# VH-VL binders against PAX-interacting protein 1 (PAXIP1), part 8

Target 1, 90 residues: PAX-interacting protein 1 (PAXIP1), of Bos taurus (Bovine) (a0jna8r94to183)
Amino acid sequence: ESCQIFFGITACLSQVSPEDRSALWAMLTFHGGGCQLNLNRKCTHLVVPEPKGEKYECALRRASIKIVTPDWVLDCISEKTRKDEALYHP

## First folded at step 25 (VH-VL)

Design f4 (from d3 with heavy chain T28R, light chain Y31W)
Fold by OpenDDE, fold request of step 26:
Structure f4 (fold): chain C 90 residues (1-90), chain A 123 residues (1-123), chain B 107 residues (1-107)
Amino acid sequence: as target 1 above (90 residues)
Amino acid sequence: QVQLVESGGGLVQPGGSLRLSCAASGFRFSRYAIQWVRQAPGKGLEWVSSISGRGGSTYYRREVKGRFTISRDNSKNTLYLQMNSLRAEDTAVYYCAKEGYTWPDWPDAFDIWGQGTLVTVSS
Amino acid sequence: DIQMTQSPSSLSASVGDRVTITCKASQDISWYLAWYQQKPGQAPELLIYDASNLETGVPDRFSGSRYGTDFTLTISSLQPEDIATYYCQQYDDLPLTFGGGTKVEIK
């Protein structure tokens, strides 16, 4: 069984290319997470490459949302552990 | 400067009607959901009604449903509360309050309040 | 309806004292809790949103925290201008509900 690193996580993917979005979606899902394109109350994380956009501004206000770069997803998988999101704020 | 200014309060008989207004300025009015919150004399805060930015969704506390109608005219940057069949227990200072951040189906805290307008329902 | 149980209803403390006010939600409301300050004869003002975020312009002696359904507003060093009634409010679900309020006075 795959490591459920992202169990309980619902990630909103924003401002990523279609190719990167597909890859991130697959990685997050494979490791027990959920993904969606729209940002709402169900989300726990916003994955964005740059600190800009409406979703980013919204997420900044919401304590329930952690904002991370795509590198957070990659590093979590690479190291088989959930990394501190604060270190991956765009 | 962002501000809300209530008006229309006054003394009214039980069973009477009153329409409150809330004039908004300093922000994109149509983008934000806005609320009516009331406070009876010497009492706490009580949510009354909400309306979405575009006005498509309205919500009411049970005690005022069917009697109060919240509406907005975004072209005038004005919020309204039509109050019918007023009761003594409706006596309160009525505040309009803006949600701090606008996002679909995601409510927020009230970051801007008006100074309130007093509604007194008494015979 | 979500009940917000706020305590204490009133307190008196000295200038410089640490003051804590608590609100307990009847169910999980996530982070969707605000704290308001209402000075005598004035409208409420937002202090804290999303349980722990300090509103712009609010002194940093104010802070909010969450532990499950327990929420706390803390004034690290009470000042004379902090005389007010404080309210918590949940905005997780309708109807929106407030705590009963805490009247803070200076000894």
Scores: ipSAE 0.809, ipTM 0.940, lowest interface PAE 0.6, mean pLDDT 96
Fold by ESMFold2, fold request of step 26:
Structure f4 (fold): chain C 90 residues (1-90), chain A 123 residues (1-123), chain B 107 residues (1-107)
Amino acid sequence: as target 1 above (90 residues)
Amino acid sequence: QVQLVESGGGLVQPGGSLRLSCAASGFRFSRYAIQWVRQAPGKGLEWVSSISGRGGSTYYRREVKGRFTISRDNSKNTLYLQMNSLRAEDTAVYYCAKEGYTWPDWPDAFDIWGQGTLVTVSS
Amino acid sequence: DIQMTQSPSSLSASVGDRVTITCKASQDISWYLAWYQQKPGQAPELLIYDASNLETGVPDRFSGSRYGTDFTLTISSLQPEDIATYYCQQYDDLPLTFGGGTKVEIK
């Protein structure tokens, strides 16, 4: 059946180029996840390449948000499994 | 140093009024939601009212709605609680408390508390 | 309204003991749970926010955990200065509500 690696997640994408944003969005949604550009209470993850900015600082405070680099998305798909988010903190 | 200092408590008869103040210093007051929390003698903590830093939204516990009014004056870094039609059950130490961080529609815990001001409602 | 059921209401323990205090929420509140310490004659102080995050300056003998709607505050080795009443508080939805408190004393 279809790969549901990202079932149950809602990712906020931040600080990525328009091309990378479109690719990451497609990768997440194809594998069962949700995406949005706004960080709010609905999110489970912040995808951000660098440890800076308002969204990053907000997410650091919230236990409900896991912070990962874009490599987390790529590696989860490549290895067909949800990787430990702690290993991908920017 | 970040601090909150309450004042304006005292003895008042049932049906009377008091205005509590909470003076803030050491942080950007207008960015933070602030709360009033009370504690009756020998009892636990009870949330009374909240005011947002970002839109002037105000919220009240059911038992005080219509009698209490929370407000803030950002030019004076001061929070107020106007208390009208006071009842014996309003007797408590009143604390002001600051949320630790603000983000739209995403509440936070109270990281700084004042030392409280006592309100006694009795004849 | 979200009820926060806190237990025990009081406890007595020796210096060095591991102490646990629990709160149960009447519905899912995600991680939006704080723990406060109130020493005798003083205002409350924040210990733990978002259920498990230690506030700056709080000793690391304090920790918090979440399992569903059950929340636990743990003091790994009780110290004399930990004599206080402890409160949980949810901030997921209005009205904001506190647990009934746990008075901790040294034997």
Scores: ipSAE 0.577, ipTM 0.884, lowest interface PAE 1.3, mean pLDDT 93

